# Ledger of designs, part 5: VHH binders against p30636

Target 1, 243 residues: p30636
Amino acid sequence: MSKKLKPFEILEDSCASVCIWLNGEPTAISNRAENLWNKAKYRVATDGAVNEILKRKSFVEWPHIICGDFDSINKQIDTKNAKVVHLPDQDYTDLSKSVQWCLEQKTLTSWEFENIVVLGGLNGRFDHTMSTLSSLIRFVDSQTPVIVLDSRNLVLAVPTGDSNLDVNLEMTTKMCGIIPIVQKETIVSSIGLKYEMENLALEFGKLISTSNEVTTSQVFLKSSSSLIFSIELENWVYKLDSL

## First folded at step 18 (VHH)

Design w1
Fold by ESMFold2, look of step 18:
Structure w1 (fold): chain B 243 residues (1-243), chain A 120 residues (1-120)
Amino acid sequence: as target 1 above (243 residues)
Amino acid sequence: EVQLVESGGGLVQPGRSLTLSCAASGFTFSDYYYGWYRQAPGKQRELVAAIYEKGKLYVDSVRGRFTISRDNAKNSIYLQMNSLRPEDTALYYCARYTTGSWVSSGFDYWGQGTQVTVSS
């Protein structure tokens, strides 16, 4: 009955993923993220991200899809052979619109993929980072997992109920956080962490689980509300120096 | 005056049990959260267990062996320690949390401690 979460699949088998590149800080996209992007089954870039892709000094595959403001795309950048998709809804963020569009491709077209990975969205303007977390929660019950990756972090939402989270310990420093972002009572129990929670209430302004540590390759989480799980990736300092 | 007084420490053989107690006075007991820390010779203090308004937290090395509890009527906090091991040897401190901070940053007062020694 426990839900199985395999977030490191995006790094172990990148060709099963849609990769979305959002406009963000140039150093947030590590060589690891570039490799994921290059191997992704489908590559989606926001119109702002195209300029960042063109500025990369390392090899980066061209997007399959460029989405955003249609008029700006026509005048400012050579889209080459990428399909241009206009996402006009002003009530949603670029991340949410891009993820939603990708999910629709599973039902409306022949797209097949196991994961959506988002590059960017955890740096730059802090309010955009908050919006990224909100979007992860919005999609927590999607059949297709959504994972956000930057040079230092792998971040995903964990649904209500029982979850088993597979962790590739070799790829992480093991440092992690369990964050109660949903505005509902959040009671958590865990197995596989340095600091084990037993029916512990988590709430901003009272108690949140930061600087915890994964001790096993399988972490059990039981929660009364959806959570944000964050884990620090190994070698992030080396990758930043190599850019 | 704020006072936290630990008791119940001693010398025990491996595999045995021990109950630590902490009597609190000089403040409104229900306004705070509590934890037990320990410090072995030559090591940094580490959180052992904490008890909050709802729920508990344990360091992984004591999970399943130690149980923290509180008795609001007696203004007391307890640590039941079962299946003791030599590596549990340490000075054990009772501590008061004010902010609900994770791990160690929320302590504003702790006592002098009670020694637990686990040896053959």
Scores: ipSAE 0.673, ipTM 0.877, lowest interface PAE 1.2, mean pLDDT 86
Fold by OpenDDE, fold request of step 19:
Parts: sequence; structure tokens; C-alpha cells
Structure w1 (fold): chain B 243 residues (1-243), chain A 120 residues (1-120)
Amino acid sequence: as target 1 above (243 residues)
Amino acid sequence: EVQLVESGGGLVQPGRSLTLSCAASGFTFSDYYYGWYRQAPGKQRELVAAIYEKGKLYVDSVRGRFTISRDNAKNSIYLQMNSLRPEDTALYYCARYTTGSWVSSGFDYWGQGTQVTVSS
């Protein structure tokens, strides 16, 4: 059975979403992202993101949760009514820890949500970008979709096997990438792309599907390994950091 | 001398089939990937199909109608074109390709092309 993925639903309505705000480049957080954050059922900020949220206090709601190891906070801040969650495990990234924690809340508490949207994590430090991708792959088999957004990109992991991606073409430039990021043979077939793949081996250093184009609202992927799917968002506007 | 020589083009009616051939010589055939691209008058060159070490690529407009294949014994690449349409009218080129993206400059040598005209 094909896995149905609907990443664009998040952009339409985030009322059933956990939104995680990661520390990163301010420009990564667009007006659209702010709106998504404000409407999210649960707002989770990593400790490093709190300062940026404070700067944007006139535009964004305060987080429900502030989590992390709090090493990135240079000054003591008022957490207000947010629940502070200490995540001390240094073996995992802030994103991974935050996602894991959220998933645990779904099982251990009364938290109910359909997906996790991560704001940021794709800009700034490149190693952080890689960590973000790694985290997506880590949770690729989760029953709860994890989608990463910045001002320009929508990124998610696609599991092994058959997947069906719903794509809102109007919200994108249609430019997309299918990236074989895992260290396994990655044979891919596709339907719904400008350049269709037929049992095509994708591999870094050889051939990867970048600068591809989504041509239909339904994209079918068959892959022997997990993939990263990225698509460029249309008319992205981001906030500049004010001095 | 490196050569890619295309053949098999012609004038056909819509719905008909053609098979293009590309004969390679002057280099180690197995060291490269191959593809077909086409250029219609007034349009940019576009990739039609490519065959790699493992797998194939097709531009969406030809998927299901065209088939690219390779014969190493003959140092040849083929493009079977079925259900031809007027919009398939173009000069078709064979190209050799090294590792990289299909949209990159990975193609390093091109044939002279063979004309395919689809018209009622």
C-alpha cells in the first residue's frame, strides 16, 4: 500500500499541528511561518529560538513549551507561562530531541496532533541543515509526519516503498529535488515529475534528482530507500532581523 | 575520433512509430551514459530520455511512449518512439554523458542529429 503524504495541509491549516521553532537564521521564518506558528495547536520553541520569538513578540504568539539544554541562552529570560522542558541528551540534535519529546507527549499525555512542522533548520549553519535532514530520516517511519519549512523550502523524508505525495502546485515554483541521502542503494521510480525516473539509481557523486519539477498534484514515488523530498515555495516573504 | 551518429529519423504521420539509432565510436562505450535530446525550431534543446548504469530517465511528455535502450555489443543507443505526436517534431540528438545531474553540463559530446517530423 502506498503511503499518503500531505505536507501542504500544514500550510493550509496548522490547527492540528505541533510547530517547532528552531534556532536559526531569522530570514528562515517568513510571514507564512509566523501565521502557521500562531495557529498551531502546540507551539514548541527550542531554547535558542526564544530570543528571536521575543523580538517578534508583536507578530507571534508565545510558545507553550520551551525545550532544550538551555546552553544557547546567553541571558536569563522570562519564560512567562511557557512550560520549560529540559532535554539534556547531547547525543541528539535539538530538533531530534524536540520531535521525540513531542511524539512522546502524544502517547504519554493528552496531546493530540496530526503532524509536526519544524520552522527553520535549513538555513544558517550547514551542519545544522544536515542535522535537520538526518532527523527527518530518523523519523521517516513515524506515523506522525514531520515537515520542515523555511521561507523558501518545504522538506520532508519519504519512506522506503511506495509513496503518494499531495502537492499544492499553486503554492510552489514546482522546482523540486529527490535526494538519496541514506547510505543504501536507492532505486527510484516516479510519476508526476518533469523528469520521470524508471528504476533509476540515485547516488551522491553520480546522479541525484535536483532541479526537477513537479508537474502534477499527485507525485508517486517508489524507492528502495528513504529519500528527502524538497520543493520550492512560491512567493516566499521573510522577516529581516531588526537590529 | 569521437563520433555519435544518429539515424532513423523521417517523416511520419501522427500515431506512427520510429526507432532512432545512435552509433558510437572512437571511445570506450561502456564508460559513459547516454541520452537523447531534441530541439524543435525556435525552442530550446531538451532532454528526452537518458539511460544510466542502472535505470532510465524520461521527460514526462514522452513517458510511456518512448523507450531508450542500449546495446553494448553494437556500441549503440536506441530510442523507440511510439504514438508520435506533432509536438514530437524536432531534431533528435544522441549524447554521451558522465556522472552528474541530467540538467547539468554532464553531456560532453553530441551527434549531428536526425530529423523527426510528425505531420498529417
Scores: ipSAE 0.863, ipTM 0.943, lowest interface PAE 0.4, mean pLDDT 92
Fold by OpenDDE, look of step 19:
Parts: sequence; structure tokens; C-alpha cells
Structure w1 (fold): chain B 243 residues (1-243), chain A 120 residues (1-120)
Amino acid sequence: as target 1 above (243 residues)
Amino acid sequence: EVQLVESGGGLVQPGRSLTLSCAASGFTFSDYYYGWYRQAPGKQRELVAAIYEKGKLYVDSVRGRFTISRDNAKNSIYLQMNSLRPEDTALYYCARYTTGSWVSSGFDYWGQGTQVTVSS
């Protein structure tokens, strides 16, 4: 069966989301991201994100949860009414730990949400960007989609096999990438792109599908391994969200 | 001397088929990837199809109608074009790639082209 992926549902008002605010480049958090954060059913801040949230206190709601290893957080910071969750495991990234914790809340508690939206994580330190992508791949088979969003990009992992991606064409520039990130042979077929792939091997150092274009609202992908899908967001969407 | 020589172009009616050929010489054929490009009058050159070590690429407008193939024994690349449309009218070029590329930036050699005209 083809897995249905609807990453743009996060932009719908009816969608219940967990938003995770990662530490990173401040400019990566646009007004769109702030709006998503403010309307999220559950707001989760990593320890490093708290400082940025404080700087934006006039524009963004306080997190429900502050989580992390707290190595970088100023101990003098008032957590206010936020629940502090200690995640000391250094074997995993802050994002992975946060995502895992959120998923556990869905199982162990009354938390109900449809997706996890990660704000930031694609800018600043490049190793952090790679960490974000690694985390996406870690949860690629999750029943709860994880979508990473910054001021310009929407990024998610695509699982092995058949996938059907719903794409809001009006909210994007249609510029996209299909990226083979795992260390396994990655053979890809596609329907709905400007440059259609037919059992095409994608590999770093050889051929990767960057600067492709989505041409339909539904993109079908068949892949022998997990992929990263990236699409560029349209700037005018920012204007609409500011109204 | 590196040579890419296209052939098979011509005038055909809509709905008809045409097969283009590209004969390569002057280099080790198997060391490269290949593609077909086309340029219509007043338009930019565009990728039509590419064939790599494993797999093929097609521009969406020709998907299902065109087939790219290669014959290493003949040092040749082919483009089978079925269900031709007037919008397929263009000068078609054979291109050589040293590395897989999504755009024309990866090519290092082009043929002179063969004209395909689709008209009723």
C-alpha cells in the first residue's frame, strides 16, 4: 500500500500539531513559524531554544514543555509554568529525544496530535542540519509524520516503498529535491515531477534530484530506501499569515 | 576527436513515431552518461531524456511517449518518440555527461542536432 503523506496539513487550522522549537539560527524562524508555534496544541522547546523564545516573548507563546539535557540553558532562566523534562541521553540528538518523548506522550498520556512540526533545525551549524535530517530518517516509519519547517523550506522523510505526497502548489515555488541520504542503494521512480525518474539510482557524489520541480498536487514516489523530500515555500505565504 | 552525430530527424504528422539515433566516437563510450535535449525556436534548450548507469530520466511532457536507450556495442544512444505532438517540434541534441547531472551543467559535449518537425 502506498503511504499517504500530507505535510501541508500542518498549515491548516483544524490540524492538531506538536511544535518543537529547536535551537538554531534565529532568522530561520519566520512569522509563519511563530504562527504555527502559537496555534500548536503542544509547544515543546528544547533547552537551547528557550533563550530565543524569551527574546521573542512579545510575539510567541510560552512553551508547555521545556526539554533537553540543559547543558546550554541558563540556570537562572525562569521556566514559568512550563513542565521541565530532562532528557540526558547523549546518544541521541535533541530533536530525536524530543520527538521520541512526544510520541511517548501520545501512547502513555492523553496527548492527541496529528503531526510533529519542527521549527528550525535546517540553518546555522551544518552538523546540526545533518542531525535534523538524521532524526527525520529515524522516525520515517512513524505513524505520526514529522515535518521540519523554516522560513524557506519544508522538509520531511519519505519511507521505503510507495508514497503519495500531497503538495500545496500555491504555497510553494514548486522547486524541490529528492535526496538519497541513507547508506543503501536508492532506486527511485516518480510521477508528478518536472524531471521524472524511472528506476533511477540516486547517490551522493553521482546523481541526486535537486532543482527538480513539482508539477502536480500529488507526487508519487517509489523508492528502495528512505528519502528526504524538500520543497521551497513561497514568500507570499508569509504575507498571508501576517494578516 | 570526440564526435556525437545525431540522425533520424524529419517531418512527421501528429501521432506518428520517430526514432533518433546518436553515434558516438573518439572516446570510451561506456565511461559516460548520455541525454537528449531539444530546443524549439524562441525557447530555451531543455532536457528531454537522460540515461545513466542505472535508470532513466524524462521530462514530464514526454513521459510515457519517449524512450531513451543505449547500445554499448554500437556506441549509440537512441530516442524512440511515439505519439508525437506539434509541441515536440525542435532541434534535438545528443549530449555526453562525465557525471550524472540534473541540468545541462553536467555535459561536456554536444552533437550538432537533428531537426524534428511535427506538423499536420
Scores: ipSAE 0.846, ipTM 0.943, lowest interface PAE 0.4, mean pLDDT 91
Fold by OpenDDE, look of step 18:
Structure w1 (fold): chain B 243 residues (1-243), chain A 120 residues (1-120)
Amino acid sequence: as target 1 above (243 residues)
Amino acid sequence: EVQLVESGGGLVQPGRSLTLSCAASGFTFSDYYYGWYRQAPGKQRELVAAIYEKGKLYVDSVRGRFTISRDNAKNSIYLQMNSLRPEDTALYYCARYTTGSWVSSGFDYWGQGTQVTVSS
């Protein structure tokens, strides 16, 4: 069965979303992102994000959850009514840990949500960006989609097999990438792209599908391995802020 | 001398088929990837199809209608073009890639081209 992915629904309505705010460049979080955050069913801030949230306190709601290893948070910070969740495992990034924790809440508690939106994680330190991608791959087979957003990009992992991506073309520049990121042979076929792939092997150092273009609102991907899909948002701040 | 020589172009009516051929010489054919490009008057050259070690690439406008293939024994690349449309009218080029390239980057040799004209 083809997995249906609807990453753009998040941009329309985050009321059924967990929103995770990662530490990152302030500019990565636009006013629209703030709105997404504010409307999210559950707001989860990593410890590093708290400072930024505080700076934006006039515009953003306080998180429901503050989580992380708390190596970057000022101990003097009043967590207010947020539940503090200590995630001490250093083997994983705050993103990975926070996503995992959220998924656990869905299973173990009354938490109900349809997707996880991660704000940030694609800019600043490049190694952090890579960690973000790694985290996406980690959870690629989750029943809960994880979408990472910044001011310019929408990024998600695409599982092995058949996937159907709903794409809001109006919200994008249509520029996209299909990126083989796992260390496995990645044979990809596509429908709905400018450059259509037919059982094409994608591999770093050789051929990867960057600077591709989405041409339809439905993109079909068949892949022998997990992929990263990235699409550029058009005037992301403007478009989303205008909603 | 490296050569790529296209053939098979012509004037056809819409809905008809053509098969383009590209004969390569002067190098080890199997060491390279290949693609077909086209350039219509007043337009930029665009990738039509490419064939790599594993898999093929098609520009969306030709998907399902065009098929790229290669024959190493004949040092040749082919582009089967079915259901031709007026918008397919262009000079078609065969291109060699030294390394896998997504679009036009990485090519090092082009043929002279063969003209395909689709007109009623």
Scores: ipSAE 0.838, ipTM 0.938, lowest interface PAE 0.4, mean pLDDT 91
Fold by OpenDDE, fold request of step 19:
Structure w1 (fold): chain B 243 residues (1-243), chain A 120 residues (1-120)
Amino acid sequence: as target 1 above (243 residues)
Amino acid sequence: EVQLVESGGGLVQPGRSLTLSCAASGFTFSDYYYGWYRQAPGKQRELVAAIYEKGKLYVDSVRGRFTISRDNAKNSIYLQMNSLRPEDTALYYCARYTTGSWVSSGFDYWGQGTQVTVSS
């Protein structure tokens, strides 16, 4: 049984999504991301994102939840009507803690949502980018998909075994990568890419599938280990701004 | 002297099959990975297939029709081409890779090529 992954549904409609604003990197948040945030069923901001949200107060809705360890907040910030959630555990990344907390709300409260969209996490400090990828792998087997977005990329973890990715080709440049990120042998087969893999071993320091291209709206992956899938988004907002 | 010598090309009708061979000499065959490239008139050279330590790579247009293989005992690489189409017409090159290279930039040596022409 293949796992069906539909990451682009989030871009089409976020009304059933939790949206996590992860950090304050301005370039990570496009107009598309703002719209997604504003329409999300639940808006969750990490403490590191609050200042950026405030700067964008004319364009974005205030978060329902502000969470984190609050070590990055230098000044007293008016949290307004947001619920403040303290997540002090330093053994986990801000993203992991936030995702875990959101998932717990499904079981502990009346929260109902179909997916988690993370804004940011791929820009700025490189170690933070790696942390984001690690967090994606942590939740790869979750029944709730976690998708990371910035202004240019859609990134998700692909589980071991068979997966079927729905890809909205019109929303992308079709440029993609299949990345073996875990420290296990990663044998991959694919259907729906320009360069098709047949039981191909991918490994850092040897061969990884970058600068590949999605050629169909259905991409099939078979992998012996978890993968990172990345695809480049077509940024229409920048095109509009240039007009 | 390093040599990669392609053979097996020719003129065939659509739907027919060809097997290309590449004979390697002048270096340790097992130290490299290999692939087939092709260049059609007026087009850029493109990867057709590659064979690595574990697994194979195919450009999507040939997947299911072409098969790359290697024979270490014969220092040879092969490309079995089935269900040939006019768009497969090109000069086909055998290439070696020193390291795992993705698609376009990893080869360090290639042969003179063998012409494949698919026409009715």
Scores: ipSAE 0.880, ipTM 0.956, lowest interface PAE 0.3, mean pLDDT 92

Design w1
Fold by ESMFold2, fold request of step 19:
Structure w1 (fold): chain B 243 residues (1-243), chain A 120 residues (1-120)
Amino acid sequence: as target 1 above (243 residues)
Amino acid sequence: EVQLVESGGGLVQPGRSLTLSCAASGFTFSDYYYGWYRQAPGKQRELVAAIYEKGKLYVDSVRGRFTISRDNAKNSIYLQMNSLRPEDTALYYCARYTTGSWVSSGFDYWGQGTQVTVSS
């Protein structure tokens, strides 16, 4: 069966989401991202994000959960009414631990949500961006999608097999990428892209699909391994500010 | 020394078919990948189709109508063009890829082209 991917549902007011604020890079968060954070059913901040949230306290809601290992000197974090969750495992990144903890809340605490949205994780140190992509792949088969968003990018993992991806074309520039980050042979076929792939092998150091373009609101992808899909967002605020 | 020679162009009616050929010489054919580009009057050159070691790529406007293929024994690349439309009228170029970027920046040689004209 084809898996249906609807990443733009995170932008709907009726969508119940967990929003994870992953890191404290000051340029990572746009007005769109702040609105998503404020409207999220569950707001989860990593310990690295708390100081940036404090700087923006007149614009953003306080987190429901603050999580991390808390071994750093910043033990003076004012948690206010947020629940503090200690995630000390050194074998996993802050994102992977936070996502796993959120998913566990569906059974342990009866949390109800349809998506996990991640803010941050696409800027700052480049190796952290690669770690974010690794985490997306780790959770690609979850029933709950994980989507990373910043002012210019929407990024998600696409599973092995057949997928149908809904794209809200009006919210995008249509510029997209199909990225083969898994260390397995990656053979891709597509319908709905400017440059259609027919059983095409993608591999870093040989051929990757960057600067492709979505041509339909329904994109079909067939892949022999998991992929990263990225699409560039249209930013109306940026267009006004660039006047 | 590198040569790519296109042939098979001509005048054809809408809805008909045409096969383009590209003969390669002056290098080891099997070491490279190939594509067809086209340039219509007043437009930029656009990729039509590419063939790699594993798999193929087509621009969306020709998907389902055109088929790229290669014959390593004949050092040749082909473009089967079915259901031709007036919009397919262009000068068609065969191109060689070493790749290192997606689709448009990986080629290093192309021929003089063969004209395809689709008209009633």
Scores: ipSAE 0.603, ipTM 0.858, lowest interface PAE 1.5, mean pLDDT 85
Fold by OpenDDE, look of step 21:
Structure w1 (fold): chain B 243 residues (1-243), chain A 120 residues (1-120)
Amino acid sequence: as target 1 above (243 residues)
Amino acid sequence: EVQLVESGGGLVQPGRSLTLSCAASGFTFSDYYYGWYRQAPGKQRELVAAIYEKGKLYVDSVRGRFTISRDNAKNSIYLQMNSLRPEDTALYYCARYTTGSWVSSGFDYWGQGTQVTVSS
């Protein structure tokens, strides 16, 4: 069966999301991201994100959860009514640990949510970006989709096999990438792109599908390995200001 | 000298088929990937199809109708065009790609082109 992926459902009011705020570049958090954060059923801040949230206190809601190893958090900062969760495992990134913890809450507690939205993680230190992608791949087979979003990009992992991606064309520039990030042979077929792939091997150092375009609201992918799908978000703020 | 020579173009009615050929010479054929481009009057050149070591690429408008193939023994690339439409009318070019190239930005050589005209 084809896996149905609906990354743009996070923009729907009826969607219950966990939002994870990662430490990153402030510019990565757009008004859109703030809105997603504020409407999230569960707000999870990594320890490094707390400072940024405080700076934006007039615009964003306080997190329900503050988690991490707390190496970067100022001890003098009042966590207020947030639950502090210590995640000491150093083998995994803050994102991976946070995602795992959230998924565990879904299983172990009354937490109910449809997806995890990660705010940030794609900008700043490049090694952090790579870590974000690694985390996406780690959870690619999760029943709960993990979507990473910043001011310009929406990124998710696509599992092996058949997938059907719902794409909100109006919210994007349609510019997209299909990236073979795992160290396995990655043979890809597609329907719904400007440049359609037919059993095409994608490989770093050879051929990867960047600067492709989504042409339909449904994109079908068949892949022998997990993929990263990235699509560029439309910046409506800039369009409005130009009018 | 690197050469790509296209052939097979012509005037056809809608719904008909054509097969374009591209003969390559002057370099090691197996070291490269290949594609077909087309340019209609007043339009920009666009990728139609590409063939790589493993797999093929098609612009969405021709998928299911066009088939790109290669014959290493003949140093040739082919474009089978079925169910031709008026909008397929263009000058078709054969192109060579280096490894790592994607779509229209990756070609380094192209032929002179062969004209395909689809008209009632």
Scores: ipSAE 0.849, ipTM 0.943, lowest interface PAE 0.4, mean pLDDT 91
Fold by ESMFold2, look of step 19:
Structure w1 (fold): chain B 243 residues (1-243), chain A 120 residues (1-120)
Amino acid sequence: as target 1 above (243 residues)
Amino acid sequence: EVQLVESGGGLVQPGRSLTLSCAASGFTFSDYYYGWYRQAPGKQRELVAAIYEKGKLYVDSVRGRFTISRDNAKNSIYLQMNSLRPEDTALYYCARYTTGSWVSSGFDYWGQGTQVTVSS
């Protein structure tokens, strides 16, 4: 009945993850994200991400899988030993197609992993950010959680009903948002936030919960519709970024 | 003339209860939403509770102890304060909500305040 959400498990060394690298602004990928990519059990890059990975070849491992337009990939770049997967469906975003393909590998090729981590997708064109959020909602009920991360943000979907969300407070500024992005009535109650909601209706154009703050490492959320939860990560200072 | 008049403040001992009231006049009461704010000596004004068309919001330090409510027939808003603590000592203001903004300073009208003092 109550779903347990543990988005910070992606940062544990024992966690087996698929990491999907979407194209994004170069400064959105942090040292934390590069380490997460390198330790991932399966590394999946969209074809738009390959050039950025090449720029970082001293810091990041090569992908296991490159997804996208088969003709473009074969003509433009050396894929090396990565498997090339053609995902041509124009009715879905690159993220949605990549996530779906990864989930299918659990049954089709016996892949074993505990979550899907997405790098990028929260920066650059704003409409692409909205598309990322739409994809998170699409997969909110998956047995395998999907978490999006960039240098500043950790973002996930929270399902309808009761959820318990584990937060690693020391890795965050605690500033968070609870966003009613689904086009349905969204009534929320909470425990563990600075501003506690009690059967509060959230709706774009009326009231949304931004600039809230987690106050405990375990946050309870009850919602009549799926939500987007975002939390700000502690920023790191890079003294040698020009190396 | 728009008026918000707070009452019910006073000196109380820790652990006791107090009910604040806010009487509204000079406008159509049911068209608006309301909140209670407080300001302790030397501190900034902070939101305590708000009541919207659907649901309520509380700052975490008062959760489970304070209850906001409204009575449209009496054009009044209330704050029931139970299990009072010395840190609840403050001047309490009633405010009228004029926009759909999240708990920012989107309230445009404030009363004069009513003092609550919690001391041993």
Scores: ipSAE 0.622, ipTM 0.848, lowest interface PAE 1.3, mean pLDDT 85
Fold by ESMFold2, fold request of step 19:
Structure w1 (fold): chain B 243 residues (1-243), chain A 120 residues (1-120)
Amino acid sequence: as target 1 above (243 residues)
Amino acid sequence: EVQLVESGGGLVQPGRSLTLSCAASGFTFSDYYYGWYRQAPGKQRELVAAIYEKGKLYVDSVRGRFTISRDNAKNSIYLQMNSLRPEDTALYYCARYTTGSWVSSGFDYWGQGTQVTVSS
């Protein structure tokens, strides 16, 4: 009855992932993110990410897919050998459209993958970060997990009901947050955190769980609404990017 | 003016139980939220438990052994402490929280504390 969440599996060699490079801040991408991008089974870049990929051309593989709304035909992007996919719906964010398109490829083109990993989307304009979180919630019930990663953070949505979350304690500082972003009553109980919640109501403007800490490699969460879970990654991989 | 008065501390043997009480006065009790903190000699004050509008919070070391509760009719907060251990020895403080307080921030009053000592 409980959903198992294994977000650190994206770092395993055997895990087949789609990696989406969202239009993000250049300094958010570390060597760990470049390696993840390069080994991804399918590499998908939004049209806004192409310039940053070009700046890193000696370190990162070219995308298989470049997607976006390409509002005007007069915006010239050198796509080289990537397939161009037009996602013109103006009512949805670039991330939501990209995720939906990738999921459709399991049926339409028989793509096989276990996870969608998003690079970028947590930096730059703050309202774009909010849209990233909205997209995570939109896809929380997908059979294919969506996980967003930057140089310091691993972020995913946790569904309503019971969830067991696997945490690789060696890869994290253990600092975490449980964020009630959905506009619905959110009552949370937990096992495996330093500050354990017992049927605790969380709501922006009242109480949110920030600066909590994972104490076990398996964290149980029960929630009446979908949540955003954020966990801080170990800085040693981040420091390689800085050296 | 605003007062929080802790009581119920004492010397107890390991494995036994104790109930702490906190009597509040000088304000509208039901408008606030409350917690228990503890401080062992030479250590920093740490959260033990908090009670909010809906639900409760416990530090992991007391989970399943301690229960926080409140009685709005008596303007009182309680901490039921079961299966006491020597490491629970500390001065226990009752604290009042403002809306939106988490763990260590946003409280504005606490009392003098009540001593709990767990030893053979």
Scores: ipSAE 0.674, ipTM 0.883, lowest interface PAE 1.1, mean pLDDT 86
Fold by ESMFold2, fold request of step 19:
Structure w1 (fold): chain B 243 residues (1-243), chain A 120 residues (1-120)
Amino acid sequence: as target 1 above (243 residues)
Amino acid sequence: EVQLVESGGGLVQPGRSLTLSCAASGFTFSDYYYGWYRQAPGKQRELVAAIYEKGKLYVDSVRGRFTISRDNAKNSIYLQMNSLRPEDTALYYCARYTTGSWVSSGFDYWGQGTQVTVSS
């Protein structure tokens, strides 16, 4: 009955993930992001990310796939041994197209992976952040979770109904948000947060749950609509320097 | 003239119950949202519970022990406090919100408070 959400599995060494490098905004890419990229079973870069990957060629592995529209192909970039995939659909964002293509590889080319991790899309232009959140909601019911990560945030969609969310508390500051981005009545109940909601209506312009705090490693959420859940990550640089 | 008057505080032993009341006057009661806050000596004022147009919010330390409610016919809000503990000792304030504000801000009126002391 309850959907189990285990977003911190992407940080485990044994997790088989697809990693999509959506854009290369410099402030979005950290040591954690580079490590996730390098350990990913499948590395997919959008055409907008290729230049940033080139700048980091001493630190990051080359992508397995470079995807995008026809304009990127016509610029004669050095793709080396990466497969070039054209995703020209004008009705969908680069992220939505890339996620859909990756999911299709489970059937078409027998790819095996447990998660899709997205790097970028939370920094730079704010409207791109909104587009990233829209894509997360679009894929909320996928059997393969889509998780967005940057240096500070781990973000995922939570489906309608009951969900149990596993949180690795030591990797977080525990600060979190529950955001009602869907344009539909959103009634939320929770167990495992500092400020517990009891059939609480959330709506942009009225009430949203920000600056909440995870108090347990297993958080229950019941919602009448899909949600965005965001949690702040512990600073790996600060944590490592202090150890 | 906006007034919020808290009552029902007192000295009680651990494990007992109290009901706090907040009587509101000078405005249309049903147009607003309400919360209970508490402040122990030397501590910041903290949210205990809030009641909104639909639904309620509780700080985790009181979930399952405290219940917020409202009675629009009596222009009142209540906090039923069960299984009281020494750490619940504080001055409890009723607050009014002009909008559906989260937790830390957005209320525009609160009263003088009612003292709750939980002691053996």
Scores: ipSAE 0.657, ipTM 0.877, lowest interface PAE 1.2, mean pLDDT 86

